# Ledger of designs, part 25: VH-VL binders against Protein RTF1 homolog (VIP5)

Target 1, 136 residues: Protein RTF1 homolog (VIP5), of Arabidopsis thaliana (Mouse-ear cress) (q9c950r261to396)
Amino acid sequence: VPTFEDVKEVTIRRSKLAKWLMEPFFEELIVGCFVRVGIGRSKSGPIYRLCWVKNVDATDPDKTYKLENKTTHKYLNVVWGNETSAARWQMAMISDGHPLEEEYRQWIREVERTNGRMPTKQDISEKKEAIQRTNS
Key: E = the ipSAE of ESMFold2; O = the ipSAE of ESMFold2 at other seeds; V2 = 0.75 times the mean of E and O plus 0.25 times the DockQ between their complexes.

## First folded at step 13 (VH-VL; framework fv_levilimab)

Design q6 (from z2 with light chain T98Y; at its last look DockQ between E and O 0.96; V2 from the best seeds 0.85)
Fold by ESMFold2 at other seeds, look of step 13:
Structure q6 (fold): chain C 136 residues (1-136), chain A 122 residues (1-122), chain B 111 residues (1-111)
Amino acid sequence: as target 1 above (136 residues)
Amino acid sequence: QVQLVQSGGGLVQPGGSLRLSCAASGFTVSSNYMSWVRQAPGKGLEWVSVIYDEGDTYYGDSVKGRFTISRDNAKNTVYLQLNSLRAEDTAMYYCAREDVGDYRYYYGFDVWGQGTLVTVSS
Amino acid sequence: DIQLTQSPSSVSVSVGERVTIDCKSSQSVLYDSYNWLNWYQQKPGQAPQLLIYWASTRESGVPDRFSGSGSGTDFTLTISSLQAEDAAVYYCQQYYSYPLTFGQGTKLEIK
């Protein structure tokens, strides 16, 4: 099962999404990665979930929004637990911070609770390699 | 045509109860974050409560334990139950949406109802 | 709770002039590279309308004469070249933590 460090290495921050947004390789690169999705707030500030990216939706060109200094109509379809939690999020709602170990533990528990799928360590290794090639 | 239509206001005595309604059209309340915000006559805005798409609720300190936010998904309607009312609860009550539907984000209150007046006096 | 203090409490200006409204937060609302601070406009007899979110991003349909700036605890709404329809009360609002809170409002009147 992937460790917290494995998942952390393939968690994409908002600034990287914005950097790669217009590249032809964007969807292939970020599908299968993780993102921290802002899902609201508490007394202590914003709350995040660690979610697995399933695909990029760009089918409605009228659904435009600002992502940092760019305008886009691309959205991330993500899951938390299993496919019944699938949701389409603006990339503007993705955190620019690194995942917390508690967020990883919550993700593991939700996958177990829902009999969801996990990436294998090999899936993670291949995605990590792809990210490294892009940064070279 | 996205719209929020409110009802259920009126005059009530201190200690009394009242239920406010907020009917939505053009979107589903259960797929969004819905809030109540109030404004006392001649005063500023005060956030009252929120209900999340997954059902979690939060309340302002001045109303916690006395007010209950809820919804009826079949009627596409959000409610605010006002109990143990006090004179300081006199206000225009607005319902408001944060659009967390199929294209999820939450920047602020983008759709507001027309407001309903609640007056609490002896 | 995060308290927001606006200044001035009211201002009266002519069409075409520049107006600046300040909002000070009792603690920082900068988090995750966003300033969780909104501005609303409330015209007489109407519900509020969202103008600006994340301190400086205009909501769809808001004229470019409205701009927001600032970071952390100090924020400013600027209206360049004021129009008659801009007469309203303006509120800042923190969107960082519960309870959500608003400033006391700034009443903008046209001479």
Scores: ipSAE 0.818, ipTM 0.922, lowest interface PAE 0.7, mean pLDDT 93
Fold by ESMFold2, look of step 13:
Structure q6 (fold): chain C 136 residues (1-136), chain A 122 residues (1-122), chain B 111 residues (1-111)
Amino acid sequence: as target 1 above (136 residues)
Amino acid sequence: QVQLVQSGGGLVQPGGSLRLSCAASGFTVSSNYMSWVRQAPGKGLEWVSVIYDEGDTYYGDSVKGRFTISRDNAKNTVYLQLNSLRAEDTAMYYCAREDVGDYRYYYGFDVWGQGTLVTVSS
Amino acid sequence: DIQLTQSPSSVSVSVGERVTIDCKSSQSVLYDSYNWLNWYQQKPGQAPQLLIYWASTRESGVPDRFSGSGSGTDFTLTISSLQAEDAAVYYCQQYYSYPLTFGQGTKLEIK
């Protein structure tokens, strides 16, 4: 079971998504990582969920939007818990902040509640190394 | 193609009730955040209520406990039940969509119904 | 609750001129590098229409003569070359937290 620190190390911020958007390695790098998805608001402000990236969808070229200073039609398919929560989000809705431990605990509980899958510690270690090589 | 068609307004006495309807076409209400926004005659806009795709609801302070937002997914329709109506509830009531859809994002109210007038008068 | 105060309440300006409308928020709406503030236009007899979101991003189909600026608590809508069809009431709206709130509106009239 990956720890909060394990997941935090492979959680990709909006600014990094925008930075890597046009790189040939983008999809292979991002799949299997985590993102914080904005899912609305409360009395206290915006609410985020920590989601696992399943794949990148670019199948509808007419669904364009701005991501920072770029225009794209790439979307992230993500899950929270299991495959029944699969959803396609604009990367503009991904947080540029770091995950909160409460968001991690909510993710764990939802995976357990839905009998979902999670990455192994080895999966995360490999993803962390890939991210580190890309940042250099 | 995307449209919200409203119905259910009218004249009622103080303390009365109405149910407003907002029928959607070209998208599904259960995949979106749906809100009601009202505007008293000659006045500004006031947000009333929202229902989320997962069913969570929120209300403005002036209507909490008296109004109930709901939806019927089979009819692709959002409702606002107005109870214990007061003269200050007199307004044009709009339903509005935040586009969360299958290509999910939410920036603001991108689709509005035509409005339904509710008049509360003794 | 976050209160939004617009100024002026009304303005009358000729076609081709520049108009600015201010919106002040009682609390910062800057979060996660976005300003959670929208602008709406409501023409006579119509429902409101979204013009600008995140303080400065134009909605699809909105002419580039409309621009938004500001951050935190102070925001401005600018129309840089007014057209006759721009006669409307303009509202700012915070999109940060519930209850969602609107400014009181600014009525723009064409001379």
Scores: ipSAE 0.821, ipTM 0.921, lowest interface PAE 0.7, mean pLDDT 92
ESMFold2 (binder alone), look of step 13: mean pLDDT 91; pTM 0.939
ESMFold2, look of step 14: ipSAE 0.809; ipTM 0.918
ESMFold2 (binder alone), look of step 14: mean pLDDT 92; pTM 0.946
ESMFold2 at other seeds, look of step 14: ipSAE 0.773; ipTM 0.903
ESMFold2, look of step 16: ipSAE 0.818; ipTM 0.921
ESMFold2 (binder alone), look of step 16: mean pLDDT 92; pTM 0.943
ESMFold2 at other seeds, look of step 16: ipSAE 0.801; ipTM 0.912

## First folded at step 14 (VH-VL; framework fv_levilimab)

Design r1 (from q6 with heavy chain D99K; at its last look DockQ between E and O 0.91; V2 from the best seeds 0.81)
Fold by ESMFold2 at other seeds, look of step 14:
Structure r1 (fold): chain C 136 residues (1-136), chain A 122 residues (1-122), chain B 111 residues (1-111)
Amino acid sequence: as target 1 above (136 residues)
Amino acid sequence: QVQLVQSGGGLVQPGGSLRLSCAASGFTVSSNYMSWVRQAPGKGLEWVSVIYDEGDTYYGDSVKGRFTISRDNAKNTVYLQLNSLRAEDTAMYYCAREKVGDYRYYYGFDVWGQGTLVTVSS
Amino acid sequence: DIQLTQSPSSVSVSVGERVTIDCKSSQSVLYDSYNWLNWYQQKPGQAPQLLIYWASTRESGVPDRFSGSGSGTDFTLTISSLQAEDAAVYYCQQYYSYPLTFGQGTKLEIK
C-alpha cells in the first residue's frame, strides 16, 4: 500500500500539466500519476479530491479550453475509488497545490469502500523515476 | 439543444408554501450542479441553493431551514420547496446549471431557466 | 460570507465610449492561483448571462470589447467601444465559497 509520501511524489500539479501538455510523451507520463481535482466548493472554499489518472482523452477536438496561456482539447479521465467514479475533467480544474494528508486518507477509504485498485509501491517508484527523468 | 423550463410560481400568503419546478432538456440534472438564484423586484441577484451531482446541498443564509432543494432523476427535474414564506421572499426565481456532464468543469452559471415569479402578500 | 461591492451603481455613456465597472470583495477570492470571480450581463426581462470567469477569461461568444482584470479583492470589468446592445445590468459574482454572492449590480444605460 503506498504511503502518503509515495503518492505525493507522483502527484502532478496544474503548472506541470501545462508545461508538458504538448510533449509527445505526455499521456504515457501522466497516466498512473495522481492529480488533485477540483470538485466544487464548501463554506470554507474550493474542495479537491486526490484522483488517479487512467488516461488522457483528446477524442473531441471541438472541446477546447484554455490552460494557462495554451489552448487544448485534452481531458484527464480520473478515478476516485473504483471505475464507477471515472470522470473526464478539464486540466484547468486540477489544483496547482500540494496534496493534503486528509485527501490521501479519503482516497484510501474510498478505494477500500469500493474494492478499488491501488498502484503498488513499485508502480509508484517507476512513475517517480519517469518524472525525475523528464525534469532533468 | 440545452434548456431549462420553469413552473410553479404565483401568489401566496405569508406563512404559505409553494414548490417551484425546473425541467431540463439536452442534459441530465443528476450529472450537474443545479442552483436556484432569485431577484427581488428592482433588486440584484441572490444565490439561494445548490444540489450537487452526488446529492450534497447548500443554502443561502436567508432561506436555510425554510427552503429545500431536491430533484427527481426520472423526470430530469429540480425542485425548490418554499416553506414559511415571507414578504422578503417575493422575487423572480431562476434555476441555473454550473457543471457540464461528460466534459467536466465549473466556471459559472452557463444555462439559466426563464424565471418564475413568486409573490408573497396578503 | 463574502460581500461584493460594485461601483458605480449606475452609469450613462455614449456608444463608442469606454466603460469601467469595479468590484470590491470583502476578502480575497484568489486561491490556487485562480481568482474565483465571474461577471454576468443581464438585459431587461432576461436571465443573466455569463461574460467573464476567473476574473479575466471571456466566455465563448463574448465580444472582444469585454475584458476583465484584477486580483485578490479588486476587480474591473471594462467595455471598450460600447455598443447599443450593451445596455444592461452587470454583476460580479464570487464562486470561491458558499454562500455564492453577487455584487449589487451596475446599470449601464446608453445616452
Scores: ipSAE 0.824, ipTM 0.922, lowest interface PAE 0.6, mean pLDDT 93
Fold by ESMFold2, look of step 15:
Structure r1 (fold): chain C 136 residues (1-136), chain A 122 residues (1-122), chain B 111 residues (1-111)
Amino acid sequence: as target 1 above (136 residues)
Amino acid sequence: QVQLVQSGGGLVQPGGSLRLSCAASGFTVSSNYMSWVRQAPGKGLEWVSVIYDEGDTYYGDSVKGRFTISRDNAKNTVYLQLNSLRAEDTAMYYCAREKVGDYRYYYGFDVWGQGTLVTVSS
Amino acid sequence: DIQLTQSPSSVSVSVGERVTIDCKSSQSVLYDSYNWLNWYQQKPGQAPQLLIYWASTRESGVPDRFSGSGSGTDFTLTISSLQAEDAAVYYCQQYYSYPLTFGQGTKLEIK
């Protein structure tokens, strides 16, 4: 089971998504990473959910939006728990902050509740290396 | 083509009840964030309540405990149950979508119903 | 609760003029590198219409004479080269936290 630190190291912030958006390696790199998805708000402000990226959806070129200073029609298809939670989100709704340990624990509980899949520690290690090569 | 069609308003005495309806076309209410926003005659806008796609609800302080937002997925309709009505609840009530849907985002009320007038007077 | 105060309350201007409308928030709505502040236009007898989100991003189909600026607690809607169809009440709205709140409104009239 990946630890919170394992997941944190492969959680991608909005600014990184915007930086890599136009690169040919973008889709391969981002699949299998985590993102914090804004899922609404409370009395204390915005609420986020730690989600696992399944794929990048770009199938409808008419669904354009602004991500920072760029225009894109790419969406992240993410899951929380299992595949029945799969949903595609604008990358503009991804947090630019770091995951919280409570968000990680909620993710773990939901995967267990729904009999979902998790990345292995090996999957995480491979993703960390891919991210490191891209940052160099 | 997306739209919201409202019904259920009218004249009610103080302490009475009404149920407002908001029927959606062109999208599924259970996949979106749906809100009620009201506007007293000649006044500004006041957010009333929201129901999230996963069912979470929130209420404005002035209506909490008296109003209940709900939905019926089979009818693709959002409801606002108004109980213990007071004169200050007199307003035009709008339902509105804060989009989530298949291409998920939420950053404003992008679709509004036509409004339903509720008048509370004796 | 976050209170939004708009100024002016009302303004009467001629076609072609520039109009600015201010919105002051009782606390910052800057979070996660976004300003969680919208602007709406409401014409007489109609529901409001979204103009600007995240303080400065124009909604699709909104003419580019509408622009939003500001950060934190101080925000401005600017209408350059006013048109007759711009006569309406304008509202700012924060969507940072519940309860969602609106400014008092600014009535724009064409003289």
Scores: ipSAE 0.796, ipTM 0.914, lowest interface PAE 0.7, mean pLDDT 92
ESMFold2, look of step 14: ipSAE 0.763; ipTM 0.905
ESMFold2 (binder alone), look of step 14: mean pLDDT 93; pTM 0.948
ESMFold2 (binder alone), look of step 15: mean pLDDT 93; pTM 0.950
ESMFold2 at other seeds, look of step 15: ipSAE 0.762; ipTM 0.903

Design r2 (from q6 with heavy chain D53S; at its last look DockQ between E and O 0.97; V2 from the best seeds 0.84)
Fold by ESMFold2, look of step 15:
Structure r2 (fold): chain C 136 residues (1-136), chain A 122 residues (1-122), chain B 111 residues (1-111)
Amino acid sequence: as target 1 above (136 residues)
Amino acid sequence: QVQLVQSGGGLVQPGGSLRLSCAASGFTVSSNYMSWVRQAPGKGLEWVSVIYSEGDTYYGDSVKGRFTISRDNAKNTVYLQLNSLRAEDTAMYYCAREDVGDYRYYYGFDVWGQGTLVTVSS
Amino acid sequence: DIQLTQSPSSVSVSVGERVTIDCKSSQSVLYDSYNWLNWYQQKPGQAPQLLIYWASTRESGVPDRFSGSGSGTDFTLTISSLQAEDAAVYYCQQYYSYPLTFGQGTKLEIK
């Protein structure tokens, strides 16, 4: 199973989503990556989940919102445990921070509980290389 | 037309109980985060509780252990069970939506019910 | 818990004038590059309505004469050219952590 470090290396921050938003490579690059999705709050502040990006949804052009200083109608379809958890989120709700090990442990636990799919280490290695080529 | 219609308020003695109802139309309560917010006469707003689309619940300190938020998905209705009522619980109670829906985001309370008055008198 | 303190408690101003309302938080609500601070308007006999979220972003349908500013602990709501229909009580609200809390309100009246 992928380690916390493996997942961390392919987790995309909000600022990167905003930077790449209009590039022709955007959807191909971010599908298969992870994002930290804000799902609410606790006594200590906002709570995030590590979610696996399945695709980009831009099918409703009337669903526009602000991402940083840009306007978009692109949404991320993400999965936490298995496909029944699939949900469509604004990228404005994605964290600009790095994942926490507790968030990774919760993701592993939920995938196991639901018999979900996770990327292989090879899947992550390929995605990591794609990200590196884009940053070069 | 997105709407929240409230019922179930009234006059009650200290130590008594009431159940407030908040019926939704134009959206499904189970797809959203739903909250209760109260306002004592002539006073400001106090957040009371929330139920998440996944079913998790949270409560304000002044009501924890006495109030219970719940929902009935078949009736598309959110409830607030008020137990062990005190005079300081006298307020207008509002239900409110955080729109998480199918195009998920949450900015604040975007839809409010009309309010239900609860009066707790000695 | 995060306490919010508004000032002034009440203000009376003529149509067309500029109004500012301050909100001070007992601790920072800046997190993940967002200020988790909202503003609501409550007209007599009505429920509150969301005006501003993330300190400075207007909710859909809110006139551009309403603006929010500030960061961390100090926030301001500005109405740049007051209209008669703006008479209401205004509340700030932190949206950072449970329990969610509101300021005590600022009553705005038209002279």
Scores: ipSAE 0.798, ipTM 0.912, lowest interface PAE 0.7, mean pLDDT 92
Fold by ESMFold2 at other seeds, look of step 14:
Structure r2 (fold): chain C 136 residues (1-136), chain A 122 residues (1-122), chain B 111 residues (1-111)
Amino acid sequence: as target 1 above (136 residues)
Amino acid sequence: QVQLVQSGGGLVQPGGSLRLSCAASGFTVSSNYMSWVRQAPGKGLEWVSVIYSEGDTYYGDSVKGRFTISRDNAKNTVYLQLNSLRAEDTAMYYCAREDVGDYRYYYGFDVWGQGTLVTVSS
Amino acid sequence: DIQLTQSPSSVSVSVGERVTIDCKSSQSVLYDSYNWLNWYQQKPGQAPQLLIYWASTRESGVPDRFSGSGSGTDFTLTISSLQAEDAAVYYCQQYYSYPLTFGQGTKLEIK
């Protein structure tokens, strides 16, 4: 089971998504990573979920939106527990912050509750290396 | 085109109850966040309640425990049950959509109903 | 709760002129590199309409004479070349935390 630290190292921020958006490696890199998805708010501010990226959807070119200084029609299909939770999100709704331990624990509990899939530690290690190569 | 059509409302005595309806066309209410916002005569806007696509609900402090937001997916309709009404609840009630469909995002209330007047008079 | 205070409360100007409307928040709505503040227009006898979200991003179909600016606690809606159809009440709204709250409104009248 990947630890919080394992997941944190492959959680991608909004600013990184915007930076990589036009690169040929974008979809291959981001699939299998994590993102924090804004899902609403509480009395203390915005609420996020730590979600696992399953693929990038760009099938409807009319669904354009602004991501920072760019315009795109690329969306992230993510899951929170298992595949029945799959949802398509604008990258503008992805947090630019780092995950919280409580968000990780909520993710673990939901995967367990739904008998969902998890990446292995090896999967995480390979994503970490791929991310590091793009930063240089 | 997307539209919200409201019904219900009217005159009611203090302590009474009403049920407001908000029927959607061009989109499904269960795939979106739906809110009620009210406006007392000559006053500004006050957020009342929201129901999330997942079913979670939230309420403004002035209506907690007295109002209940709900929906009927078969009728594609959102409801606001107003109980224990007070004179302060006199207002135009709007339903509004926060567009959170298959292409999820939430920026603000992009579609509003026409409004339904509720008058609470002693 | 977050209180939003608008100024001026009312303004009367001629078509073609520039108008600014201020909104001050009782606490910062800057979070996660976004300002969680919207602007709405409510024309007489109509429901409100979304103009600006995230303080400065124009909603689709909103004329480019409308612009939003500011950050943290201080925000401004600017109408650069006023048209007759812009007569309305304008509200700011914070979208940061529950309860969602609106400013008291600014009534814009056109001479």
Scores: ipSAE 0.783, ipTM 0.908, lowest interface PAE 0.7, mean pLDDT 92
ESMFold2, look of step 14: ipSAE 0.755; ipTM 0.899
ESMFold2 (binder alone), look of step 14: mean pLDDT 92; pTM 0.941
ESMFold2 (binder alone), look of step 15: mean pLDDT 92; pTM 0.942
ESMFold2 at other seeds, look of step 15: ipSAE 0.781; ipTM 0.910

Design r3 (from q6 with light chain Y98W; at its last look DockQ between E and O 0.94; V2 from the best seeds 0.80)
Fold by ESMFold2 at other seeds, look of step 14:
Structure r3 (fold): chain C 136 residues (1-136), chain A 122 residues (1-122), chain B 111 residues (1-111)
Amino acid sequence: as target 1 above (136 residues)
Amino acid sequence: QVQLVQSGGGLVQPGGSLRLSCAASGFTVSSNYMSWVRQAPGKGLEWVSVIYDEGDTYYGDSVKGRFTISRDNAKNTVYLQLNSLRAEDTAMYYCAREDVGDYRYYYGFDVWGQGTLVTVSS
Amino acid sequence: DIQLTQSPSSVSVSVGERVTIDCKSSQSVLYDSYNWLNWYQQKPGQAPQLLIYWASTRESGVPDRFSGSGSGTDFTLTISSLQAEDAAVYYCQQYYSWPLTFGQGTKLEIK
C-alpha cells in the first residue's frame, strides 16, 4: 500500500499541468499520477479529493477552456475509489497545492470501501523517476 | 440551448406551504450542482439551498428545517418545498446551476431560471 | 459566515465614463492561488448573470470593458467605457464556503 509520502511525490499540481500541457510526453507522464480535484466547498472552504489519473481526454475540440495563460480542450479522467467514480475534469479545477494527509486517508478509505485498485509502490517509484527526468 | 424554467409561486398565508419547480432543458440536473437563491423585494440576493450531483444537500440557516430541496431525474426537475412559511420568506426565488456536468468544472452560477414570486401575507 | 460589503450603494454616471465598484470580504477568499469571488450583473426584471469569476476572469461573452481585480479581502469591478445597457445592479459573491453570500448590491444608473 503506498504511503502518503509515496502518493505526495507523484501528485501533480495545476502549474505543472499547464507547463507540460503542450509537450509530446504529456499524456504518458500524467496517466498514473495523482491530482487534487476541486469538488466544491464546505463551511470551512474549498474541498479537494486526491484522485488517480486514468487517462487524458481530448476527443471534443469544441470543449475549450482557459488553463492559466493557455487554451486547451484536454481533460483528465480521474477516479477516487474505483471505476464507478470515474469523472472528467478541467485541469483548471486541479489544485496547485500539495496533498493533505486527510485527503490521502480519505482516498485509502474510499478505495477500500469500493474494493478499488491502487498503484503499487513500484508503480509510484517508476512514475516518480519519470517526473524527475522531466523536471531536470 | 440551456434553460431553467420555473413554476409554483404564489400567495400563501403564514404557516403555509408551497412547492417550487425548476425544469431544466439542455443539460441534466442530476449531473450538476443546483441551488435556490432568493431576493426579497427591493433587497439583495440570499443563497437558500443546494443539491449536489451525488445528492448531498445544504441549507442556509434561515430556512434549515423548514425547506427541502429535492429532484426528480425522470422529469429533469429540481424542487424546493417551502414549509412553515413566514412573512420574511416573501421573495423572488431563482433556481441556478453550477455546471459540473460530464465536462466537469464550476465557476459560479452560470444559468438562472426566470424567477418565481412567493408572497407570504395574512 | 463571510460577509461582503459593497461600495458605493448606488452611482449615477454618463455613457463613456469609468465606474469602479468595490467589494470587501470579512475574511480572505484567497485559496489555492484563486480568489473565490464572483461578480454578477442583474438588469431590471431579470435574473442575475455571471460576469466575472475567480475575481478577474471574464465569463464567456462578457465585453472587455468589464474587468475585475483585487485579492484576499478587497476586490474591485471596473467598467471602463460605460454603455447604456450596463444599467443594472451589480453583486459580488463569494463561492469559497457555505453558505454562499452576496454583497448587498450596487445600483448603477445612466444619467
Scores: ipSAE 0.753, ipTM 0.897, lowest interface PAE 0.8, mean pLDDT 92
Fold by ESMFold2, look of step 14:
Structure r3 (fold): chain C 136 residues (1-136), chain A 122 residues (1-122), chain B 111 residues (1-111)
Amino acid sequence: as target 1 above (136 residues)
Amino acid sequence: QVQLVQSGGGLVQPGGSLRLSCAASGFTVSSNYMSWVRQAPGKGLEWVSVIYDEGDTYYGDSVKGRFTISRDNAKNTVYLQLNSLRAEDTAMYYCAREDVGDYRYYYGFDVWGQGTLVTVSS
Amino acid sequence: DIQLTQSPSSVSVSVGERVTIDCKSSQSVLYDSYNWLNWYQQKPGQAPQLLIYWASTRESGVPDRFSGSGSGTDFTLTISSLQAEDAAVYYCQQYYSWPLTFGQGTKLEIK
């Protein structure tokens, strides 16, 4: 079971998504990473879920939106618990902040509750290395 | 051709009840966040309630326990049941969409109904 | 609850002129590099319509003469080169936290 630190190291922020958006390696890099998806609000402000990226969807070029100072029709398909939670989100709805330990615990609980899948520690190590090579 | 058409307003006495309807066309209410927003005569806007695509509901403090938001997915319609009405509930009631559909986002209320007047007086 | 105060309460200006409307929040709505503040236009006898979200991003189909600026607690809606059809009441709205709240409105009239 990956630790919070393992997951944190492969959680991609909105600014990084915007930076890499047009690179040919974009989908290959971010699939298998985590993102914090904004899902609404509470009395204390916006709330986020830590979600696992399954793929990038760009199949409808008419579904354009603004991501920072760019326009795109790329969406992230993400999962929170199991595959029945799969949903397609604008990258503008991804947090630019780092994950919270409570968000990680909620993700673990939801995967367990739904008998979902999670990455292995080896999967995360490989993704971490890919991110490091891209940042250098 | 996205549209919200409202009905069910009227005059009611304090302590009475009323049911508002909001019928959607051009999109599916069960795939979106749907809210009610009210506006007292000559006053500002007040958010009342939301129903999420998964069915969870939330309410403003001034109406919690008295109002109930619901929907009928087969009729593509959202409802607001107003119970234990008070004079302060007199307002134009709007239904509004936050579009999360299959291409998920929520920036604000992008589609509004035409409004339904509720008047509470003895 | 977050209170929003707009100024002025009303303004009367001529076609072609510039109008500014201010909105002040009782606390910061800046979070996650976004300002969680919207602007709506409500024409007489109509429902409100979304103009601007995240303080400065124009909704699709909104003319580029509408622009928003500001951060944290102080926000401004600007209408450059006013048109006759812009006569309306304008509301700011925070969508940062429950309950969602709106400013009291600013009535814009054409003189």
Scores: ipSAE 0.755, ipTM 0.888, lowest interface PAE 0.8, mean pLDDT 91
ESMFold2 (binder alone), look of step 14: mean pLDDT 91; pTM 0.933

